# VH-VL binders against Cytochrome c oxidase assembly factor 8 (COA8): the designs that were tried, part 29

Target 1, 167 residues: Cytochrome c oxidase assembly factor 8 (COA8), of Homo sapiens (Human) (q96il0)
Amino acid sequence: APERGAERRDTAPSGVSRFCPPRKSCHDWIGPPDKYSNLRPVHFYIPENESPLEQKLRKLRQETQEWNQQFWANQNLTFSKEKEEFIHSRLKTKGLGLRTESGQKATLNAEEMADFYKEFLSKNFQKHMYYNRDWYKRNFAITFFMGKVALERIWNKLKQKQKKRSN
Below, E stands for the ipSAE of ESMFold2; O stands for the ipSAE of OpenDDE; V2 stands for 0.75 times the mean of E and O plus 0.25 times the DockQ between their complexes.

## First folded at step 1 (VH-VL)

Design n4 (from n1 with heavy chain L100I Y101W Y102G E103S G104E S105Y; framework fv_ebronucimab)
Fold by ESMFold2-Fast, scan of step 1:
Structure n4 (fold): chain C 167 residues (1-167), chain A 121 residues (1-121), chain B 111 residues (1-111)
Amino acid sequence: as target 1 above (167 residues)
Amino acid sequence: EVQLVESGGGLVQPGRSLRLSCAASGFTFDDYAMNWVRQAPGKGLEWVSGISWNSGSISYADSVQGRFTISRDNGKNSLYLQMNSLRAEDTALYFCAKDIWGSEYDAFDIWGQGTMVTVSS
Amino acid sequence: QSELTQPRSVSGSPGQSVTISCTGSSSNIGAGYDVHWYQQHPGKAPKLLISGNSNRPSGVPDRFSGSKSGNTASLTISGLQAEDEADYYCQSYDSSLSGYVFGTGTDVTVL
């Protein structure tokens, strides 16, 4: 599909805008909003001695960011395309041209646009329901792994404290 | 039991079409990205196509772009590969493989046994 | 078409160590994408051996280890055993292809 093709051409493979964090950043870095999704991408700091569990959490967060970015980029493109098609269709049915007498782009009033928003939300109701379901699933998974990482760090801290006492 | 089972392979003439299916069980199918990987007899692995958990992201290897279509039915826990304009070089064992995550990024942790596609006159 | 380069074959004796290299380019391994490794015994499906450069899935012996530097990843098998005879494939993501690439594959023989 053309919309999918446009996304592949214009977005980074991860579904976020191409950007680079500062060279020697020791913290997570937040970039500018993506052109298509309007979401700010996060570059995650990778410690030199990252545990497998910490890596799993980071990758889960990265994957969730990519999923979220792709979903909203696609929704925003679909919204823009359907909005333009709706405006042109309504102007055609009203017997109006795409431009006003003054040469400005013809537009619809708020009441007419409300029809579009109602139609768009109704048409995409199931997609938004599935998005919300997966959003909750992903946030549960992230919270679960954050808890596991926290427990691992507490355990390692206790192990270090034990070693200090034996020395 | 976590399992992927491919089906739909067979002998087909060049230029014809074939549809592969992959049935998933033992895990929440709609949480993960799915992939097709092929292996020609005596050759290595070649990634064919991938699809995210919600079909929002789809990608193809250059060798199959425009000829193959990947799709999924989360309600049936099934993955599909529609293969059109088949060529002799498409002859391979086709594996269904699950990504570790919902989008294409990481490793394939679960693989099916494969279904053999032979394209010859 | 395979984009990641591996040696065709590697051999060793029981108890020895062997290392398999996997060389990519700036669009895949060199771009920072993780490398994964698969083991395939004759007539069987591939099995995930190493994920994310160095992580072992449950059930994989600790004698299998992975590393990555620059454009190259390596799989090291220490304490070689007869059951390690198999084909080994590396895999990464490629930004220029917007998809996955596999290595050419390496046949490991235990002599």
Scores: ipSAE 0.000, ipTM 0.475, lowest interface PAE 15.4, mean pLDDT 80
Fold by OpenDDE, second read of step 6:
Structure n4 (fold): chain C 167 residues (1-167), chain A 121 residues (1-121), chain B 111 residues (1-111)
Amino acid sequence: as target 1 above (167 residues)
Amino acid sequence: EVQLVESGGGLVQPGRSLRLSCAASGFTFDDYAMNWVRQAPGKGLEWVSGISWNSGSISYADSVQGRFTISRDNGKNSLYLQMNSLRAEDTALYFCAKDIWGSEYDAFDIWGQGTMVTVSS
Amino acid sequence: QSELTQPRSVSGSPGQSVTISCTGSSSNIGAGYDVHWYQQHPGKAPKLLISGNSNRPSGVPDRFSGSKSGNTASLTISGLQAEDEADYYCQSYDSSLSGYVFGTGTDVTVL
């Protein structure tokens, strides 16, 4: 089996979203878009009496969020670099100056850029397929645990009602 | 005359920080990507970092990733390298180098004379 | 490997031709990225000799020529002169590193 060369994960600078929710928050908070991934981070609320199942759900959600942030941060970085490479190569091939006659930076037209987008999507198609697959798997797991937590909460409420009726 | 002049080098202890500067003259600075290249004493050339003309793209060598920060001020025709958590292996002559284009994919046509950074206990 | 491979040293007599090879990989030279060449005299900054595989900047003598084939680029110095004694470096871009890569360098000696 050819050792799949470990794609050196271009560690997007861990832009630790400096978003800190208020200490007295009793719900999940949504932060501003991350500068690299453009995704809004969620700060998950931790209840005082968090059950093991609730904790597992929270951890799974957090891990999935981190995975998603990292994927899109890296994807956006790759996109930006490849786009710049494409523009550079095309301008060089055309023998165009760095600036137009009006003094603006030379750019490519919409048709040329369409070619870039097509090529980029084609090149990254498999990567996006794997991402989508894993995205569905993770969300399915999250949904499953959400269901379990909901059942646990119902059961606990029923037990409490029975105890109150017996006293 | 087209010129790059590096400054800010010196002797520092391991773990300390240093900031290098490069002053550009004789060309339209904001048209070109800029790079830092270093050369350890008696060794070859090593690319350190690059920045596009508008700072839209930044890249680092693995050896300096997370420790160094490249930046530029187009209004001052200046390039900078903030070096944190310096190590002995960072000891080198640091060159400022101009890219032929605004993006980071071509040759370096203009070089400074370099500024020496020595990291020693 | 984070570097392009060059011979450590090349020597020739005045008037002879010498060739310096620069071998890369599928992520740099083999990926189609251009190769550039630099000359560095002792105690001096590098000087661009060849850009874009074979383009010679103004002021560079015509005895310097560059070529590329597959994963290997070559710098040829024809009519070797005493002033050509220097270190020579190839350079390219590497997509796996998302950055530039230099060759290991070649010391050219004129005998």
Scores: ipSAE 0.018, ipTM 0.568, lowest interface PAE 7.0, mean pLDDT 88

Design n40 (framework fv_ebronucimab)
Fold by ESMFold2-Fast, scan of step 1:
Structure n40 (fold): chain C 167 residues (1-167), chain A 122 residues (1-122), chain B 111 residues (1-111)
Amino acid sequence: as target 1 above (167 residues)
Amino acid sequence: EVQLVESGGGLVQPGRSLRLSCAASGFTFEDYAMNWVRQAPGKGLEWVSGISWNSGDISYADSVQGRFTISRDNGKNSLYLQMNSLRAEDTALYFCAKGFSYHYGTSAFDIWGQGTMVTVSS
Amino acid sequence: QSELTQPRSVSGSPGQSVTISCTGSSSNIGAGYDVHWYQQHPGKAPKLLISGNSERPSGVPDRFSGSKSGNTASLTISGLQAEDEADYYCQSYDYSLSGWVFGTGTDVTVL
């Protein structure tokens, strides 16, 4: 795959995989969906005058993006593989081929697929609970830092406005 | 040169404390998660603790939970492990290791130090 | 499960292929987390050999390959050489532990 939508970090001499051209953007850029996670990566633009607080917020958002990308890439691949195995197993049990007479993929009806979804959710219940807990905690932290950045920006605007009035 | 150098190991009696340090150079320390991994003589690798880039997420192996504290000082490019209530089973070579990601649990460890030996014996 | 299961040892002659298995549980490899592999020569620190199931870092020969299926990952060393005598460890993340688990380790001997 030639196209990548996420920014590259500085890499160690180990030659770890890079997933962007090392290009600057004039604003945040949203890339194409990752083929595994189906999430669109965000290239964060770094302003010339980024405050330490704004930098911390950006890095926290980047960390959350990496965590989220890993979870959904793994989850989607596992789901797709198990779904395909389930369909093939059920069709084989019925004595049906994997393809119709016209060469299209044979499918199961909604009632049969409901069995798969119930089994998958049951099997992955704890994994999803840990994900939801951590997702909540991460969003709380991001919201908190967004609030701090907003207060900093308000303060800077008030200072600028006050300076303009006193001039 | 990208490098991690551990220090602070030594011989210590059971129940005592020891503090390990890991000095990083050659990369932007604050942009990467760090981990401690130990290896008892003749045994395999055991993950001890991990810390994200900003200390916002920290985790410990069950065997050390409540006794060890991981910390980092990004201004000094240093990682620390405070080890309290040491036991004979804590005897091991302690490695610091760098991940590729901001979070300690999302990438492999690409850079390792040479380790510092901790021996807990009476 | 607090560790990933590997065979204690594998052996082969120069030029042969050896495969090391790494079996996890539903909270790590079985949950879909990537498997990483490390090579450790006697008296040395571990070195990252395979990242993300099958990716080789720069400087790692293409004789080393990795794969993953279900709750098991495998490292294959083709064209076995004397310098490959080392301990090999797999690693995966475990969501129930909120931390990393390493394999039990495999000693590769070149006869």
Scores: ipSAE 0.006, ipTM 0.626, lowest interface PAE 9.5, mean pLDDT 83

Design n41 (framework fv_ebronucimab)
Fold by ESMFold2-Fast, scan of step 1:
Structure n41 (fold): chain C 167 residues (1-167), chain A 122 residues (1-122), chain B 111 residues (1-111)
Amino acid sequence: as target 1 above (167 residues)
Amino acid sequence: EVQLVESGGGLVQPGRSLRLSCAASGFTFEDYAMNWVRQAPGKGLEWVSGISWNSGDISYADSVQGRFTISRDNGKNSLYLQMNSLRAEDTALYFCATQYLGYYSRDAFDIWGQGTMVTVSS
Amino acid sequence: QSELTQPRSVSGSPGQSVTISCTGSSSNIGAGYDVHWYQQHPGKAPKLLISGNSERPSGVPDRFSGSKSGNTASLTISGLQAEDEADYYCQSYDYSLSGWVFGTGTDVTVL
């Protein structure tokens, strides 16, 4: 727990929400969306007789989830900050107030916001490319190990049949 | 005339703080992500920290996480590194380096300063 | 352990060809991330030599070439010259560190 807490503080943005799996769950559990990443975390069930290969697959999936959560939490925070800065700058340039008569946030129309989205995507192109490459590589690895686990289970069933016949 | 000039290095006691600066000239500073890279005497290069063009994305090496803070001021064409709780292991020449945000070379560190020496010793 | 592995030193005579290897892991070069190369002369700042596995920046001679296969990248210097005597570092991105990692460095000696 202490080491996991330290790792989460260093790896993910401060304030990443906690979640707890339902009691008596014998399956993977899906939690509520994280405040920062807006992704639903998965809590993996650990069976009593987990093979070393099954453990490797589970750890790979857990690591991939943490990496994915960290990336999107950071990206969403960056997006939100830059969006607010862009809106404030454009409203100031137009000589408009930051608030409406009702005290609501003043905002830009969709056409004006299109410029921001284009600039944001352009500036973050390298980061998004590396994320996409890593995402596909991680999912390929997970698929590969899922295949290995499936083959291991089939092989073990065949060996069980052979032993029962030999007895 | 493209240049990066580091400053602020010196002799400092363990546990103390030091602030490094990097001044950019001859290019559009805000088009570049910025990085700090250090090199201990007689040793290799170690990446320390990086910051995006608008300060929205910041990252640190595990060895400095929680102790160092990177920041930039685009209006002053300057990059900073606030170093707290300094250790003997932080003794190194500290370089600042650019990472171009355009469609070529943007993932490589293309412009480097000459470095500023930080010595952490009693 | 997170550093990319390079040979400590490589030597050759003028006019010969030398190759420096840079070996990573599944979290960096093996994951498909590009490799960059830097040249550092004694007492000087590093200089970008090769970007994106094989691209030469303006002013870098064509006798420097880079390649990548699997989890290993290579820098080849053909027609070795006295001026090539320097330290060479590879670099890549590492997703397990969420940051950049440099190679251990290779000292090239011209005999």
Scores: ipSAE 0.000, ipTM 0.462, lowest interface PAE 19.0, mean pLDDT 79

Design n42 (framework fv_ebronucimab; at its last look DockQ between E and O 0.68; V2 from the best seeds 0.00; counts 0 for: pae E 2.9 > 2)
Fold by ESMFold2-Fast, scan of step 1:
Structure n42 (fold): chain C 167 residues (1-167), chain A 122 residues (1-122), chain B 111 residues (1-111)
Amino acid sequence: as target 1 above (167 residues)
Amino acid sequence: EVQLVESGGGLVQPGRSLRLSCAASGFTFEDYAMNWVRQAPGKGLEWVSGISWNSGDISYADSVQGRFTISRDNGKNSLYLQMNSLRAEDTALYFCAKDHSYYIGSGYFDYWGQGTMVTVSS
Amino acid sequence: QSELTQPRSVSGSPGQSVTISCTGSSSNIGAGYDVHWYQQHPGKAPKLLISGNSERPSGVPDRFSGSKSGNTASLTISGLQAEDEADYYCQSYDYSLSGWVFGTGTDVTVL
């Protein structure tokens, strides 16, 4: 099976976002927010005695993190691009330049920006619906495996205690 | 090495059923999503169905929805496709394909079987 | 089912470069889903050629490269060789179908 690193696929026009956790870490490490998705990545610690079930849980969590990072990086990029296009279009329609008399970027008032947000949410309703569905499916699977790992750890602990009692 | 071997194809009459199998080896079968892809003679690739690592997520192409059933047996490292109410347009070489991801939609098909031929005719 | 649009065929001479386009819609490539590419020689199963828009699997020559912009992805084969004569398929995920979609396929001929 191929092992993935703490990296995400290249889904942004600019280069990929990466982080390097501190060396000799014995715990999961949380990195700085990704510049595109604005989510904090987690680097998962791999214990020497990792069971196959624990490895499966870790891989599920890593893949879910990468999937989530990709979705939000693309969504944030699309939002920023469409917002800029909307502002430029409205300023052109009003016969205004892209900059004020003082040389600052021209802006729209709150009422006009509310129109953009409403339109953006409406256009992306189905996309967000499918994202939420898949997000719940992934979290259900992770929760299921977390439960299995917890039961495995309890069982192993009970076996060790029973062996001690038998001696 | 990773291997996927399809079986169960053959000649069947329209309206009847056929069951395809895919035997997997060389990787931890239970960790990955699996897919069926078909190719009619002289035509392109068409995705048929996919199933996640735990059978918790299953999806079908509209052309086979309600007629085909995908399933897997992780204990036997096997993938299945139950095909009911077969039509002439189901005639194709059926490939078993391994997903790089445990879930449908987040990976790519890193390994393919050689395919098994299904011919639906009178 | 919705397919991704590819040219039916492209041709080139040995040593030249050819590019294959793959155009999708707002529910697949336009939604930000990655594009993968497969190579299929006559009578053989497809083989993964490019994953995640531009990543090459081990064993794939660096003369194969992929890119993506907006609703369109491209596969470029530089230094075209006789053994590159094959069918090429792009693939992406479609969230409205909850499934995979393949391109219509492109036949690459080496003249």
Scores: ipSAE 0.046, ipTM 0.681, lowest interface PAE 6.7, mean pLDDT 85
Fold by ESMFold2, look of step 4:
Structure n42 (fold): chain C 167 residues (1-167), chain A 122 residues (1-122), chain B 111 residues (1-111)
Amino acid sequence: as target 1 above (167 residues)
Amino acid sequence: EVQLVESGGGLVQPGRSLRLSCAASGFTFEDYAMNWVRQAPGKGLEWVSGISWNSGDISYADSVQGRFTISRDNGKNSLYLQMNSLRAEDTALYFCAKDHSYYIGSGYFDYWGQGTMVTVSS
Amino acid sequence: QSELTQPRSVSGSPGQSVTISCTGSSSNIGAGYDVHWYQQHPGKAPKLLISGNSERPSGVPDRFSGSKSGNTASLTISGLQAEDEADYYCQSYDYSLSGWVFGTGTDVTVL
């Protein structure tokens, strides 16, 4: 079915932007900024011998990335939608068209746009406060598991060294 | 096959306590938030409480705040609801629901148990 | 007891389409949170029908579709069948309550 490139959407699409790192990579990849969220997604490396702790860490990071990408994609969509509605409303109040005589979109001056920015931030203050709380909860868990994985890897190297010396 | 089996319901007088359990199987329990949802006879669904995968994020409906305590034991694949100071309006079928996400608010309830009936009457 | 608003009932003849609305507030649907839909037959547990506003889980017929616009979500059942007679609930997250909220429920009757 043909895509409609000009339509404003009420919700952001789910999921992280898809890109393909080299097939033989053994490292996480950071992709280009997602079209909707403007955040750079991470493509996580899955080693052949991934431990249960490593798997848990990867899944937590993947889920948190998806959550974060979706939140900001939705906020950017809402921002764009409300910005255009604000401009349209103010232009109609002034009796002006949606486009200049040169064919470019008509805009408001900086002082008028400042009113929009202040209103948008004020309206979304509590939403962002709860987002920050959830962000901290998620990242604390991720950081804790990063430490556990690091210790597990050090321990495995020491155990392998001790085993070889004993044999 | 995902299964959620609730237990611990029963008939109890107002002011008393009950503890509900939900035994989970067929999925990695520790990777998901879990929720309790209740439905009074002939009424709609009411979310009661939710708990994140690691118990670090817990939320309650206002109607049960301070009286109910949600908990989980990831080692036993079990979800619990301690219900204290029960009231007649707590009478409902209580469902255990698996969240699709690690955290409350980020997912949806993809699997439900059959429920355990709690009746508070004197 | 926060609730999303749904009509109490809707009805339709077999093969027709019905649409169930779900209206929230600025702290839930209006804040951009997804809407999920559940189907519940009498005496049975609810079952996920639609997630993420419009995504059908495997096993859900394509005659069920969902959408969201502004502060309102819609579930449409096209090609209504006898087994679609059930209660339907919408759900969203509410950041001001730090919890989930369900809709009031809609009883779908197939005539």
Scores: ipSAE 0.452, ipTM 0.773, lowest interface PAE 2.9, mean pLDDT 86
Fold by OpenDDE, look of step 4:
Structure n42 (fold): chain C 167 residues (1-167), chain A 122 residues (1-122), chain B 111 residues (1-111)
Amino acid sequence: as target 1 above (167 residues)
Amino acid sequence: EVQLVESGGGLVQPGRSLRLSCAASGFTFEDYAMNWVRQAPGKGLEWVSGISWNSGDISYADSVQGRFTISRDNGKNSLYLQMNSLRAEDTALYFCAKDHSYYIGSGYFDYWGQGTMVTVSS
Amino acid sequence: QSELTQPRSVSGSPGQSVTISCTGSSSNIGAGYDVHWYQQHPGKAPKLLISGNSERPSGVPDRFSGSKSGNTASLTISGLQAEDEADYYCQSYDYSLSGWVFGTGTDVTVL
């Protein structure tokens, strides 16, 4: 009975990083690079007295991170798949097998691969342009809220100092 | 409970304008992108327009581009759709749909209104 | 194409399983964007049925399942019930349109 090749579930896993920061940590943690996106996820600390502005900032950052993870995971998967298909197609056209006589994976030369990269970049140019646009919009908003949170923290510190002087 | 209530629909002649409103409640309105989706009688769903939480990103379907304007007032928890140069093909039930995310394309539509009917006829 | 392709209708007997396909393009499903599914009963607003290809919101029965492969997503209804008679729509984001696209819709009938 031919072993039905396990159809690789090309489901880009919802990249919930399996990295769990220590429970007692009061800081944001950076996890290892995700295996699909190659991006390092940030685990955001949630303070007990998180302000509404801090919460909004955190949520914006979280969503943007997830958006980035998904984009790059999908992009990397697409790239890998198309690259493999390109290699296989070119080898077949050359009458070459997928493996060398030594049993190694057959590869194309740098010049042949340059054609693939050029084509891939051209094909995905528009997608990257939209990504970049959206990336700037998201990060601008995040930066703006970082400023707001900073100002709020300064204001709160000043109020506390005034209250201590009046007592 | 999340509620979305559309209003402003009605009968209009071709070339006229209409403004739809969606009143949102039961959630923090300013934390979510909002969308308009329409359904012509006996037809499927058609996405019309979307707006991000801060109005920094706006998008339209090609069918309404240049004629419709989506806007929001976060202080009033309200979404709007200004429809100009209306056509017979714009006849549809218009739904207000809440996005799960801050931005267009990052979420899904987790809540829908009951819709408001727009009829464009001579 | 501004729409995802679905079969016009699918039918099954009570207790059977039915599958609805949703085929997109390289700019939406094929680009790796998630597929969401909505159920719409006659005269009602659409309701979220499946999010993120396979996630079920609270209150959605486990007989509904979603999957995605390549440019195609699928909704499977196992143990078909009379209450499942409705229109079903897939949805995905299209980067070339900078907007959402819906499927053409599938009418599910219970025989």
Scores: ipSAE 0.638, ipTM 0.849, lowest interface PAE 0.9, mean pLDDT 91
OpenDDE, second read of step 2: ipSAE 0.493; ipTM 0.822
ESMFold2 (binder alone), look of step 4: mean pLDDT 94; pTM 0.962

